VHH binders against q9y6x5. Designs and how they scored, part 174

Target 1, 379 residues: q9y6x5
Amino acid sequence: LPPKLLLVSFDGFRADYLKNYEFPHLQNFIKEGVLVEHVKNVFITKTFPNHYSIVTGLYEESHGIVANSMYDAVTKKHFSDSNDKDPFWWNEAVPIWVTNQLQENRSSAAAMWPGTDVPIHDTISSYFMNYNSSVSFEERLNNITMWLNNSNPPVTFATLYWEEPDASGHKYGPEDKENMSRVLKKIDDLIGDLVQRLKMLGLWENLNVIITSDHGMTQCSQDRLINLDSCIDHSYYTLIDLSPVAAILPKINRTEVYNKLKNCSPHMNVYLKEDIPNRFYYQHNDRIQPIILVADEGWTIVLNESSQKLGDHGYDNSLPSMHPFLAAHGPAFHKGYKHSTINIVDIYPMMCHILGLKPHPNNGTFGHTKCLLVDQWCI
Below, E stands for the ipSAE of ESMFold2; O stands for the ipSAE of OpenDDE; V2 stands for 0.75 times the mean of E and O plus 0.25 times the DockQ between their complexes.

## First folded at step 7 (VHH)

Design ya88 (framework vhh_8dlx_2)
Fold by ESMFold2-Fast, scan of step 7:
Structure ya88 (fold): chain B 379 residues (1-379), chain A 120 residues (1-120)
Amino acid sequence: as target 1 above (379 residues)
Amino acid sequence: EVQLVESGGGVVQPGRSLRLSCAASGFTVSSNYMGWVRQAPGKGLEWIGDIYSGGSTFYNPSLKSLVTISRDDSTNTLYLQMNSLRAEDTAIYYCATGYDTEYYDAFDIWGKGTLVTVSS
C-alpha cells in the first residue's frame, strides 16, 4: 500500500507565534514528530506565490504565480481575483498533486489549497472543493478524511488550507496580544480536532501529516503610509499590484516613470526589473512588471487614502516576521527532532521522496530536509 | 442582481442603543464577506467591522467596545448593534459586501446608506 501524506496550511502563521503563545495540541504533535523552527519563504511573501512554491519547489519567477494580482505582458491577460480559474496562470509548473496522479495512477484530494480547483496541464485534483471561504474547517476536514479513508484508487496526497491566522493578523495586527491569543488558541483547537479525527478513523499511525504556513505577519500603522499620488500622477502608469510590493506598468517611457518614483519615500525601494536584487529570485518572468516598489517592513503603499490593515505581509523574505514554521508527524518522520531552518522550496522534493514520486526539476535541496526523515542518512 | 438595503437609521438620544439592518438580495449573507462602514459629516470613510462567511467578526479597535455585527441567515440580513451612542457617532452607515483576498479586503457592492443622527 503506498505512503500517504496530508499537507495542512494555516495561512499567515508567523514562526515566532510558537514562542509567544501556548499551543498544547500542536506541542503534542511536535513531541512525537519533527519541528522546523523557521521556513524561509520566497519573495514576494504572499499567499498565492508561496502556496504554489510549497507544492512545486520553485521560485515565483519559475512557477509563474508572482503575486496575488498579476499582468502578463506577452498575452495581455490580467489575474485580479482569488477565484481566477484560467489554467494559463498555473501552467508554468507542475504541482505535486498532478505529479501524484500522472506518475503513479493515484488520487489526490484538496480542500481549498490555491490551484487545486484549476485544471493544470489538463489535470485537476481527483477530489477537490471550489474555493469558498465560508466552508468551515470541520467540513474541509470531513471531506479530506472521507477521501483519504475510502477512495479507489487510493488518495495518497491530500491538502487542507485554512485562512487563519492571516485574516485576523490583517485586522488586528500581530502585536494585539488579546485578539491574537484568542485566534491562535482556536487554531490550536482545530489542530487537536484534526489529530482526534485521524485517530478515530484509524488513519493517524499510517498517515504522514505536515502542518505549515506560507508566510508570517508584521504590524502596520496609519503613521507608516507611502502615498504614491504625492510622487506620480496615475496618467503615467497602470498599477498591477499595490502593497507592500507595487507592480508598476509604465504608460510612458520607463526611465521617466522610474525618475518620478525614485527617492519618493525613504521607506520604499524602487527597482527597475533588471535591478531587482538577485537574492529575491524575482526577475525572470513576463508577469514581473518593468518597475517594482518594495516597502520597508511595516510600511503600506497607498493612493491618497488611509489603510485599514493593522498587519500585512509581502515584505522582504529575509525578515523573520515573514517566516512560517513546519511541523510534521508520521511514519516517514523522526520523533522529537528539532531543526532550525529550511527553505520553503525544500518542502516539495521532501514530499516527493515520502510519496515515492520523481520530482520535476526544482529549486529545493533534498539534503536540507533529510535529517527529518527516518529512512535517510544524517551523519 | 446583487443589492443591499440599509434600514433602522434615524434620530437617537445620546447614551441610547440602535440596531441597523441590511437586507441582502441576489446572494447569501452566510456565504459572503460583509461589513459596515460609516462616514461622519465632512470626514472620510471609517471602517466599523466585518464578518466572514464562517461567522468570524473583526472590528475597528477604536470601536470594538461599542458595536456588534451579527447576521440572520434565515432572513438573509446583516445587523449592526450600536450601544452608548455619542454625538460623534452621527454618520451615514453603509452595508457592504465584497471579496476577501489574502493581501487585502475589498468591498465591491455598497448600499446607499442610512443616516444616524445622535442629538438631544
Scores: ipSAE 0.000, ipTM 0.146, lowest interface PAE 19.6, mean pLDDT 89

Design ya89 (framework vhh_8dlx_2)
Fold by ESMFold2-Fast, scan of step 7:
Order: sequence, then C-alpha cells, then structure tokens
Structure ya89 (fold): chain B 379 residues (1-379), chain A 120 residues (1-120)
Amino acid sequence: as target 1 above (379 residues)
Amino acid sequence: EVQLVESGGGVVQPGRSLRLSCAASGFTVSSNYMGWVRQAPGKGLEWIGDIYSGGSTFYNPSLKSLVTISRDDSTNTLYLQMNSLRAEDTAIYYCATGWDEYTGDYFDYWGKGTLVTVSS
C-alpha cells in the first residue's frame, strides 16, 4: 500500500509557545516522533504566502502568492485575503496535492488549506472543503479521517488547516498569558482528539503526520504606530497592502513617492523594488509593487487611525518571533529526535520523498531534513 | 470487566425522533473514546459518530445534520439522538469504546446492539 501523509497547520503557532506553555498531547506526539524547534519561513511572514511555500517548496517571488492582498501590474487584477478563487493567482507553481494526483494517479484530501478549493493547472484536490472559517475543527478532522479511511482510489496526501492560534494572537497579543494559555490548551486538546481519532481508525501506526505552522506572532501596541498619512498624501499612490509590509503603487513619479517615504519613520525601512534585500527572495514577480515599506518588529503602519490589533506578523523572517515549529510522527520519522532549524521551503521536498513523488524544481534542500527520516543518514 | 448496554430501540414512525442510550460499567466514559455504529439488514457496518475523552464529537458527514452524540458523565451514559428518521435508518445500533486514555492502550469493546425499526 502506498505511504500516506497528513499535513496539519495551526495558523500563527509561534515556536517559543512550546517552551512557555504546557502541551501534554503535543509532547506525547513529539516524544515518539521528531521536533524541529524553529522553521525559518519565507518573507513576507503572512498566511497565504507561507502556506503556499510549504506545499510548493518555493519562495514567494517564485510561486506568486506574495501577500494576502496583491495587485498584478501586467493583468491589472486584484487579489484579496478573502480567498480569491481565480486560478490566475495560484498557477505560478504546482502544489504537492496536484503532483500527487497527476504523477501517481492517487487521491488528495483537503480541509481548508489555502489553495485547495481552487483548480490549479486544471486540477483540484480530489476531496476538499470550500473555505469557511465557521466550520469547526471537529468537522474538518471528521472529513479528513473519513476520506483517509474510506477513499477509492486511496487518499495518500491530506491537509488540515486551523485558524488558531493566529486569530487570538491578533486579538490578545502573544504576551497575554491568561488568554493565550486558554487558546493554546484548546489547541493541545484538538491535537489529542486528532491522535485519538487516528488510533481508533487503526491509522496511527502507518500514517505519517506533520504538525506545523506558517508563522509566529509578535506583540503590537498603540505606542508603536507609523502613520503613513503623515508621510505622504493618499492621492500620490495606490495602497495594495498596508501592515506590517506596505505595498505602494505610485500614481506620480516613483522617485518622488520614495523621497516622501524614505525618512518618514525611524521604525520603517523603505525599499525600491530593486533594492529589496536579496536575503528576502522578494523581488522577481510582477505582483511585488515598485515600493515596499517594512515596519520594525512590533510596529504597525496605519492610515491616520489607531490599530486595534495587539499581535501581528508579516515582519522580517530572520526574527525568531516570526518562526513556527514542525513536529512529525509516523513510519518515515525517527522517534525522540530534536532538530534545531530548517527552512519552510525544505518541507516540500521532504514530503515528496515520503510519498515517493518527484518534486518540481524548488528552493528547498532535501539534505536539511534527512536527519528526521529513518531511511536516510545525516550527511 | 467492561460492559456496554444499549437501550431505547424499538419501532418508530418515519419523520419522528429517537434517543438511544448506552450504559457503561467497568470504565469511565469521560476517560475513553466512545462511538456509535449501525448495521442495516444485508449491509456492512456504518460508522455514525464518536465522542472523545475531551468532549469533541465527530460525525459521518452523510448523517451529521440528523444525529447528535452526547454523554452524561455523572451517570456514565452515552447518548445518540436521531431526528427525522427514515426507513433506511432501520438497523441494529451498537455502542463501542475503542481507546483507553487511562492506560494509553487501544481496546475494542462493543455492546450487544439495540434494534431500531422505522415503519408505520
């Protein structure tokens, strides 16, 4: 029977939450599996970009989902974080569920992972749920485990996405230990329920399960605001994305817009597209705007208003606060092994190896994840 | 000694509701996975839904709008509430426990079943 893999994401699960809170169910999962303490995500450290990087192994400039809000200068199309289902936005890469279905003639299943309710290169996940944040974790897990157990042809790759702890991280901020403790305990209980379900179905010992996230979370404050309207009048530009990375499309001369912005705040870096640091791998795509503003950690860019968010992400991917973790259990993985750091783009070639798929060209390095796998040596 | 005893079955008219009970002894329902499964005449076993130690419930999507699983921890009893019953719901209904949280071991205990007949 072919190997099977379930990929689970808890949005906004900052890596150091593991050290500051108790996770009895997740710790039981880890003790018989592997833990990667930090996953270096891609820039911008936002939900849609990083979820698509996990399943394609590509930097954002290569897979085309460069933000949660985008504008394509060539086609004049707009993408919103309300889950635009136009395949145009997703067609610059081939995600693993498409490869799984086309290369090996197997089925894929998806509960809400970004992109799975969109036909990409004319291929949609064999089983999927249209994105709806009101659907419970229990319903998502119920569908995934039923598809894994009852499908013909068999589901070999399945994904499950959950919006917490990101939603609560934004609302309360990661430093609110009382509220975050409650939220994170609920997540640990959901992990317990997931493991119990897989054991009951007889899947646990033969299924590879990855639990990961797309980014972390940092504390914001009303004392750390950058008022963009104090720098430049809105008539000079079109705003494509605001905070903490602002995407600016000039309506006048680009140099004039840049000059109005470049010294406006000591807590914001202003880049012409060609001057964006190479380490971000965030330059070579028509959806990256001519001017990008990058706020310092914990600073919020606003338009003459106060911000009500107490936590945010999207910041520099070198920041530990932006890093998620990765935990995994199953026949492909060692037991009780801890690894320090991998790149988020390394997850894709590792998953392809587990499933016996030939990866599309990607930015990941298989060697970085070899130590996690029982059929490999750390070389 | 683990025992599961289902009750509440019988003849019910189409469109009506019925609640089945499963009395557990020899273990604590709030510490174990519990579920409901049915078998219609001439068919295989069909999973209805589950409840876990933490209280999370999972349902067969084909039945989700028609059934609810609950438990009473004080009486150590599991329930299956069924609404809008149809002739196709005629089956023997089984209560099962498949995972022991206390010991960490999987074990499979089934009740003897209770017959539900949907007819006039």
Scores: ipSAE 0.000, ipTM 0.142, lowest interface PAE 21.7, mean pLDDT 87

Design ya9 (framework vhh_8dlx_2)
Fold by ESMFold2-Fast, scan of step 7:
Order: sequence, then C-alpha cells, then structure tokens
Structure ya9 (fold): chain B 379 residues (1-379), chain A 118 residues (1-118)
Amino acid sequence: as target 1 above (379 residues)
Amino acid sequence: EVQLVESGGGVVQPGRSLRLSCAASGFTVSSNYMGWVRQAPGKGLEWIGDIYRGGKTFYNPSLKSLVTISRDDSTNTLYLQMNSLRAEDTAIYYCATGYDEYSGFDPWGKGTLVTVSS
C-alpha cells in the first residue's frame, strides 16, 4: 500500500558516458521516466562519502564520512577496512533506511550499499547482505527482488550497489574507449536484466526506481605524479589519506609542515583546515585533518613511487568529469522529462517525499527536484 | 504556518549547565521529528541531536554525554539540556524540524545565542 523505492548505484558512472556510448536499455528506461544529466556531488568525490551523502542529504563535514580513510582527532580512532563496520564512523547522521524503519512500521532491504551492513543508531537494514565484492549482480538483484515481493512488514525502501564502472575506470582509465565500451555495454545489459526481473515479478508498474552514481572518473598518467617525499620528510607528519586529496596530520608545528608543502608542486593546492574553500563544505568535522592537499584534475599524489591507476576520482566537485547522472522511473516520476543539474544532497529530500517520510535536517533543496515528480508543480 | 521560537540562551560560565527551549506553533511537536543544530561564529552548522515522533532520540556521538533532548507535549515545547559547557559550545542554537520539505537543513527560528566565557 505505501509507496516503494529501489535506489541503484553503479559506482563511478561519469555523466558524459551517456553521450559517448550507447545504452539501449537505459534509454528505454529514461524514455518512460526522467533523466538528470549532471549530479553535482559533494567534496571529496569519493565512494563512501558520496554514497552516504545520497542517503542522508548532508555534506561530508556534517555526516562524518569525510574520506575512504579517516582519523578522528577526538577519539584517536582510525577508519580502516576492518573499522568500516564500527557504528562510531556512521553515527553522525541518520540514513534514509533507518528513518524508513523508525518513522513508519516498514522494512528496508540492502544489497551492498555502503553503511547498510552497519547498525546505525542501533538500527540495521531489515534485510541486508554483508559486503562481499565477489557476489554477482544477479545474486544481489535476486535477493532485493525477493525481499521487495515477500517481506512482512513490506520492504518500502531498497538499495542495490554495483562496483562497476569504477573498478574498470581505475584499471583502464575513462579514455580507453575499447575497454570502457565493453564494461558500459555490460552495465546496460544489467539494467535490462533489472527491468525484466521487476516486470516478471509484477513489481515494475508500482515501484519507483532510481539509477544513479556517486562520482565520475578522470584520466591519470605516469606523467602526472606529485611526489610528496620530494616536499617533506615522512618523520614530520602522519599520512591519513593520500590521493588525490591528501590528509596530513602534523607531528611537529602545523605552520612548519604547511610551509614545507605550500609551494612544492604547481599541480596541487595546500590548505590549512580553516582556509579550505567554503564552496567545498569540507571543514567543520574533527575527521578533517589540519592540512589538506588537493591535486589538480588527473594528477596523482605518490610517495616516491609510480602509480598503476589510469583513472581516479576524489577531485574538485566542480569538475564535470567528477559528476554522475540520475535516471528514474515509476509512479512518482514524469515520463520523458530531462533536467540539467541537481546537487547530490538533493536526492535525499526527494526520496523522503516519495516515501512519505519527514526528512532529517539536510543540505538538500526539495525545490531542485520537484520538476521530476508528478505530484509537484514546477513552474 | 509553522513558527519556532528558541529561548534560554545567554552568557554562562564554563562547567555550568543550561537548558534551551523551542516553542512551536502551527504544528504539533509530538507528531513531528525535531532536532537541534548549532552554528559557532565563522563555522558551519553542527547537528546536535533529534527526537522522533515516538520519543526515540539520536545524538551526535561527539556530544551525546553532554546533551539531552526532551519535549513537553502539553506545552508543545522542545528542550535541549546542556551540561559541562565549554568555550567551544559558544554558538547560535537553532530548533529545526523535518516538516518543511523545501527548507532542508535551514533552521526556521532565529536561534538563541549561547556564550560560554568566564
């Protein structure tokens, strides 16, 4: 009876891939739904931060997942692969699946979305899969669709995460048309499988489906490296995160570390925490380190070594190469509507509206997405 | 029309306690999720905590031991109790609700200033 929503993420799906490659299944989805051509993500343009921003509507400084590698100055904890399931890191915000379960007596389901296998405020997704990259898209889809069709209380919010095209974007770079064409055609086939499965199970006509991503991808090169060891000795600082945004925790006077770094490379900006540009909304959290280095697009920060990455992300969120897209289909959405740009934090209040949930205070603006929705006036 | 009026701020010495109030009109506090956020001079908004319609509370873990959110449904008022106040608690404190779909993270009240100094 209540509205239902499936949120799907293809990690690292750069918006302009839609114009440079053919997506027959995705185009059929969009023809009877909506497309937002560019989604301006939050800084830093990394996987864990942006996936959590989608489901909380908050900038990283507010939700607390400020990088894929973090150090909390107050508690002295380190965020690592083993610590990604520590609720401490995720408890600075309330994601939509928690709200869905607590405001309404409804269930949530999750196939691998970051944070969904963690109890957040003592609440874990009603149905979930522990993160395992080796689990196929087909198995994730099977579980999500079974939970959507066979749950009591009903699953009204479901998430599905897939690691491609991000993994291949890193390995081959986004400019490798031959390899990227193969990867993106496979993703389009998976979208076709998703639609077919939902139709076969009688879910398609009554389910709202959002297909989006957390960030894009830019081409890197062995010719574009910033050797941090040429700037400063390792004994002067602890490195919390490396590239393309380095998080520096000084072991000596902060000003002395800053002075050693500030003019080391013409291809990175060096910021004291209080001097980080306001437009990044990346300053007001104890997990943001005293000095941040921001590499220019396509440049990789290294420690006296080469980099094997041919593509990367994490760069300035104003860069079009860092932007994903959003496509949606279902009873809440117009058919055949194209919108130019929204902010990634705007997705959360839109999803709350579709589900009839009262959003937590957030950085999104519902007005930015109302033209996508049939029950809203957008003139 | 929804209206929120924060009160109870002022100058307070370090180590003391203070209780802030948020009087709501145009809607029922017990029927809505509500929260507190603060903004220190020259800094961004910091989430303090929320209370859901069923009374369950959630807090910023950095502040959990120092704050308590409660409500009085008979007076339609939300409270923030703060203990062991420190200089870094100096901020404008705002009452917020998730009722207004258009305002997002924008607080609707004018806020109440808390200055912690000796």
Scores: ipSAE 0.000, ipTM 0.330, lowest interface PAE 14.1, mean pLDDT 88

Design ya90 (framework vhh_7uia_1; at its last look DockQ between E and O 0.01; V2 from the best seeds 0.00; counts 0 for: pae E 19.3 > 2, unsure alone 61.5 < 65, placed apart)
Fold by OpenDDE, look of step 8:
Structure ya90 (fold): chain B 379 residues (1-379), chain A 119 residues (1-119)
Amino acid sequence: as target 1 above (379 residues)
Amino acid sequence: QLQLVETGGGLVKPGGSLRLSCVVSGFTVSSNYMGWVRQAPGKELEWVSDIYSSGGSTYYEDSVKGRFTISTDNAKNTLYLQMSSLKPEDTAVYYCATGYDEYSGFDPWGQGTQVTVSS
């Protein structure tokens, strides 16, 4: 049988949730498969950028999805979660579902994964669901598994996306043990449903399944606010993105704007575009604005003195609170193996290998995932 | 494609009120940074007010604070500017905007709506 792979993302699933909460279904999944305890994601640690990094193996500066909100000065186009369907934003890279579908006798399927409802390089997934947050996990799962089981040409790569525990993390904060326990219990139950569905359809033994996430979540507080209005007049700049990484488009001289912001808060780093630290791999793209502000962990950038979020993400990608996990099961993976850490961009070459696809140039290192795979030497 | 249509302008006496509307298509007002700019005769474009819904933030230039209120209607995907206590110096063409380009300046997309405050 041709290799098949299902990639599942639970948005905002912080890696250490696995240590602090009980996940009977996920633990069983891991027991029969592999676990990477921490995945270092890409900067900025936001949803659209990191999901696209997973499926392209590229840093954000390379694949061009550099934030959830973007502005292109040349075309005057805007990107947001409600305006994300223009191929212009996605065409700087080739995601794996496109590569897969361009192969003979293969097709791709997707349920709500970012970018999957967009024709990228004139190719759209053969089977996809338009994003709708009101659609249940069950319905998404049913469609994905139906396509995996009955499609012609066969679906060999599929993606499944779910918005939790991110939404709840934002609402309650990751330190709310009562509410987050309830939410994470539901997530584990969904994983149970996934596994059960696959077994019922006879897919479990032959399907490779990766369960991962794009980022974690840190606790925010009303006591940790950075008010930009205290440092600079709002008329001197346009805000493209706000917190925890603000994208600043100056209305006056860039240097003057920078000078007004550079000492705004001891809990915020201010960078000119050319001075953004190399470790972020967040410089070489025209969609990155002239100035970025990076708040410290748990701090919120505001234009007023109020924030509605008790948790947030997007911070430095070296912070453990920003890191997701990766678990996998299937014929390509070992059983009962745990690995400490990989980079999120490493997932792409691994998936390509599993599917027998030639990867596009990418920033991932296949060597980092070899120990997860039964057909590779673990060095 | 983003489309902005401004309406609600007119002639009003000092102290009067107007409500401007910006009907938006191809862009969700509740999810995006949006604002109002104005251009008076012989003057450059001026940033008047903005709203960043995702952050819950609003801004008003000093000259309009306490008199103008920016808001959105998500169901209608419309941006509003309620103007009260209007002054002659508020006379301008008002435009919807979603940002500023550092090379070309403000980038309103609509035709604008004329507001004239005169006794």
Scores: ipSAE 0.000, ipTM 0.277, lowest interface PAE 16.0, mean pLDDT 92
Fold by ESMFold2-Fast, scan of step 7:
Structure ya90 (fold): chain B 379 residues (1-379), chain A 119 residues (1-119)
Amino acid sequence: as target 1 above (379 residues)
Amino acid sequence: QLQLVETGGGLVKPGGSLRLSCVVSGFTVSSNYMGWVRQAPGKELEWVSDIYSSGGSTYYEDSVKGRFTISTDNAKNTLYLQMSSLKPEDTAVYYCATGYDEYSGFDPWGQGTQVTVSS
């Protein structure tokens, strides 16, 4: 039987939630598997960019999903116009489900993972659900487990995406212990349901399962707003993305726009594209705009309007509040092993190794994850 | 069980106004990003506006900024788009959409409501 892998993402699951809240089902999963305490995600620390980095092993400048809202200066296309369904946006990389289907006679299955309902390089997941936020976790799980159990050719790679705790993190903020406790307990119960269903179907002992996330969450406030309208008039630029990383397309000379913005707020860094810090790996793509504004942690960029968003993400990827975790269980993984940190781009080459796939060139380092794997030596 | 029912479209002259409504059931408007997307004849879906009502954040496509206003009535679980200074290029089917982020995953769920701006 070929090796199988289920990749599960709980959007916005900040790593330190594991230390501040009780997760009995997740702790049982970890006890018999591995835990990476911190995953250093890619910049910007947003949903679409990081989910695509997990499955391609590439920085955003290389895979082309550079934000949740994008503009391509060469083709004049807007990402929001395509509602993420235009293959143009996703074709700068080859995600693992495409490689899985093309290298061997294997199938892939997807429940809502970003990009899986789009044909990429003329290949779409063998089984998928069109993205729909109102479909329950149970329905997503029922479809994934059915496809894993009953498919011909066999499903060897499956993904499952869930929007929480991100939605609640935005609404309540990560410091709201009462509301976040209820949400995180619900997520732990869903993890329990996942494990129980895999056991009931006879899949658990032979399936590799990764539970991870794309980013964390930080507390925001009405007292920490940057009003962009006080900095510059809208007639000078087109706004491509707003907060906490603003993407500015100048309508006049770039230097003039930069000069109007650079001293506007002590809580925002203003970069010309070529001056974006090298450590972000966020420069070499036509979808990265000529001027980028980066708000300090917990600050929100607004357009002469209030923001009641109590939590947000997208901030500097060096911030621990932006980091998710990774837990894994299955025949490929050690039992009871804890690792301190990996880069989110390292997940892709590890998954390719588990599935026996030749990875496409990528920014991950297999050596960073080899200590998690039973067939490798950590030296 | 999610149901989105868009209403309020119609024929209007340039410079006119319309208010679109989206009655939501099976989904909580106040805890999610909600938005409007439109599709003009022979064109791709275009994002128009979104709102995260518990956070008070609103965002608009450049061509509609200052002319359109997105709002919610959380007690009625209803999303609105107030459109003013309408132009012929605003002619499209308008769809209410759900999503958990400002720009991603907007799914048009109903038949939409037709807005025609002509003399």
Scores: ipSAE 0.000, ipTM 0.132, lowest interface PAE 19.0, mean pLDDT 87
Fold by ESMFold2, look of step 8:
Structure ya90 (fold): chain B 379 residues (1-379), chain A 119 residues (1-119)
Amino acid sequence: as target 1 above (379 residues)
Amino acid sequence: QLQLVETGGGLVKPGGSLRLSCVVSGFTVSSNYMGWVRQAPGKELEWVSDIYSSGGSTYYEDSVKGRFTISTDNAKNTLYLQMSSLKPEDTAVYYCATGYDEYSGFDPWGQGTQVTVSS
């Protein structure tokens, strides 16, 4: 019987929420499995890039999903949250569900993980839901469990994506204890429902389950705005993405645009592409624009307008506020083990090991996760 | 065809109680989020409570917690809101909502039922 894996993401689940809020169901899950307290994600710390990094093991410059909003100058194509289905954007990497379902007697299933409703290298997840944020967690879970339990060839890799606590984190900010406590209690109840459903259907004992997230969330404020229109006229550039990492395509000489921006705010770093810090692994892709602006934590780049958000993400990936967690349970994992940190790109080779798949070339290190696994000698 | 029929509103004195009902057709209460939102005079719609019936989970706005109880009768496909210890600030039109997503805002589907708390 081939091993089975369910990969679950709760978007925007900051690692320290586990210490600052009550999660009886998630804590029971962790108690009988493993926890990685901090996952260092990839820059920029946005949803589409980090979800694709999890399933490819690649930095954003290598898999080509470099932001939630992108422009390709050669093809003149645009990518956004609402315009994300062109395979052109996704084809620079091979995600794990493609590799999995190309194996004999295997299929893959997906409930709304980014990219799973796109035919990547002419291959789409064997079973999938088209993205629709109005579909309840229960319906997503029902479809996933039905596919895991009733498909031929069997589903051996499945994904499930949920938009919270990211949406509420943006709305209230992570420091709003009252509202975030209510939101996070509902997330914990959904985790309880997931575990209960898997037990009821007889899947719990033999299914490996990873619960993780793509990034955290930091507090924003109307007192922490960077007004780009105060520093540079619209005629000098095309804006590809705005905040907290702005992507600037110069319309005039690049050095002139850089010079107008470099002193715009002490709370914003301005990088020519070749000067982007090496630790970001964010330089070697044509989709990365010639100038990027990186706001300090909690600062928002705006045009000549106010901001509606009280929380945001996308900042420097060294910031603890940008880091999610990872918890896992199943026959491949130890019981009651806690690990300090891994890199988000390390999740891919670990998942390939669990599934018996040969990983594509990637940036992850299997050795970073081997202490989580029962079949590995942890030294 | 989705249809929501709300009843149980009325005039009540401070400290009193009411029970709101919402009979639902064209949508299954027991397998989805169902909720109550309200709109006080001159104010935006505000979330009050919701229930995730398949898990038995209930959620409340802080100002009503301990005073209001949301529940369902799955055999009747009906959502309830039991309100007690009512205050003048609870005065509003109360709407039953289906497919409500707390995180994306309010999407009331019923005609609403008026609750008035006054001496």
Scores: ipSAE 0.000, ipTM 0.160, lowest interface PAE 19.3, mean pLDDT 88
ESMFold2 (binder alone), look of step 8: mean pLDDT 77; pTM 0.789

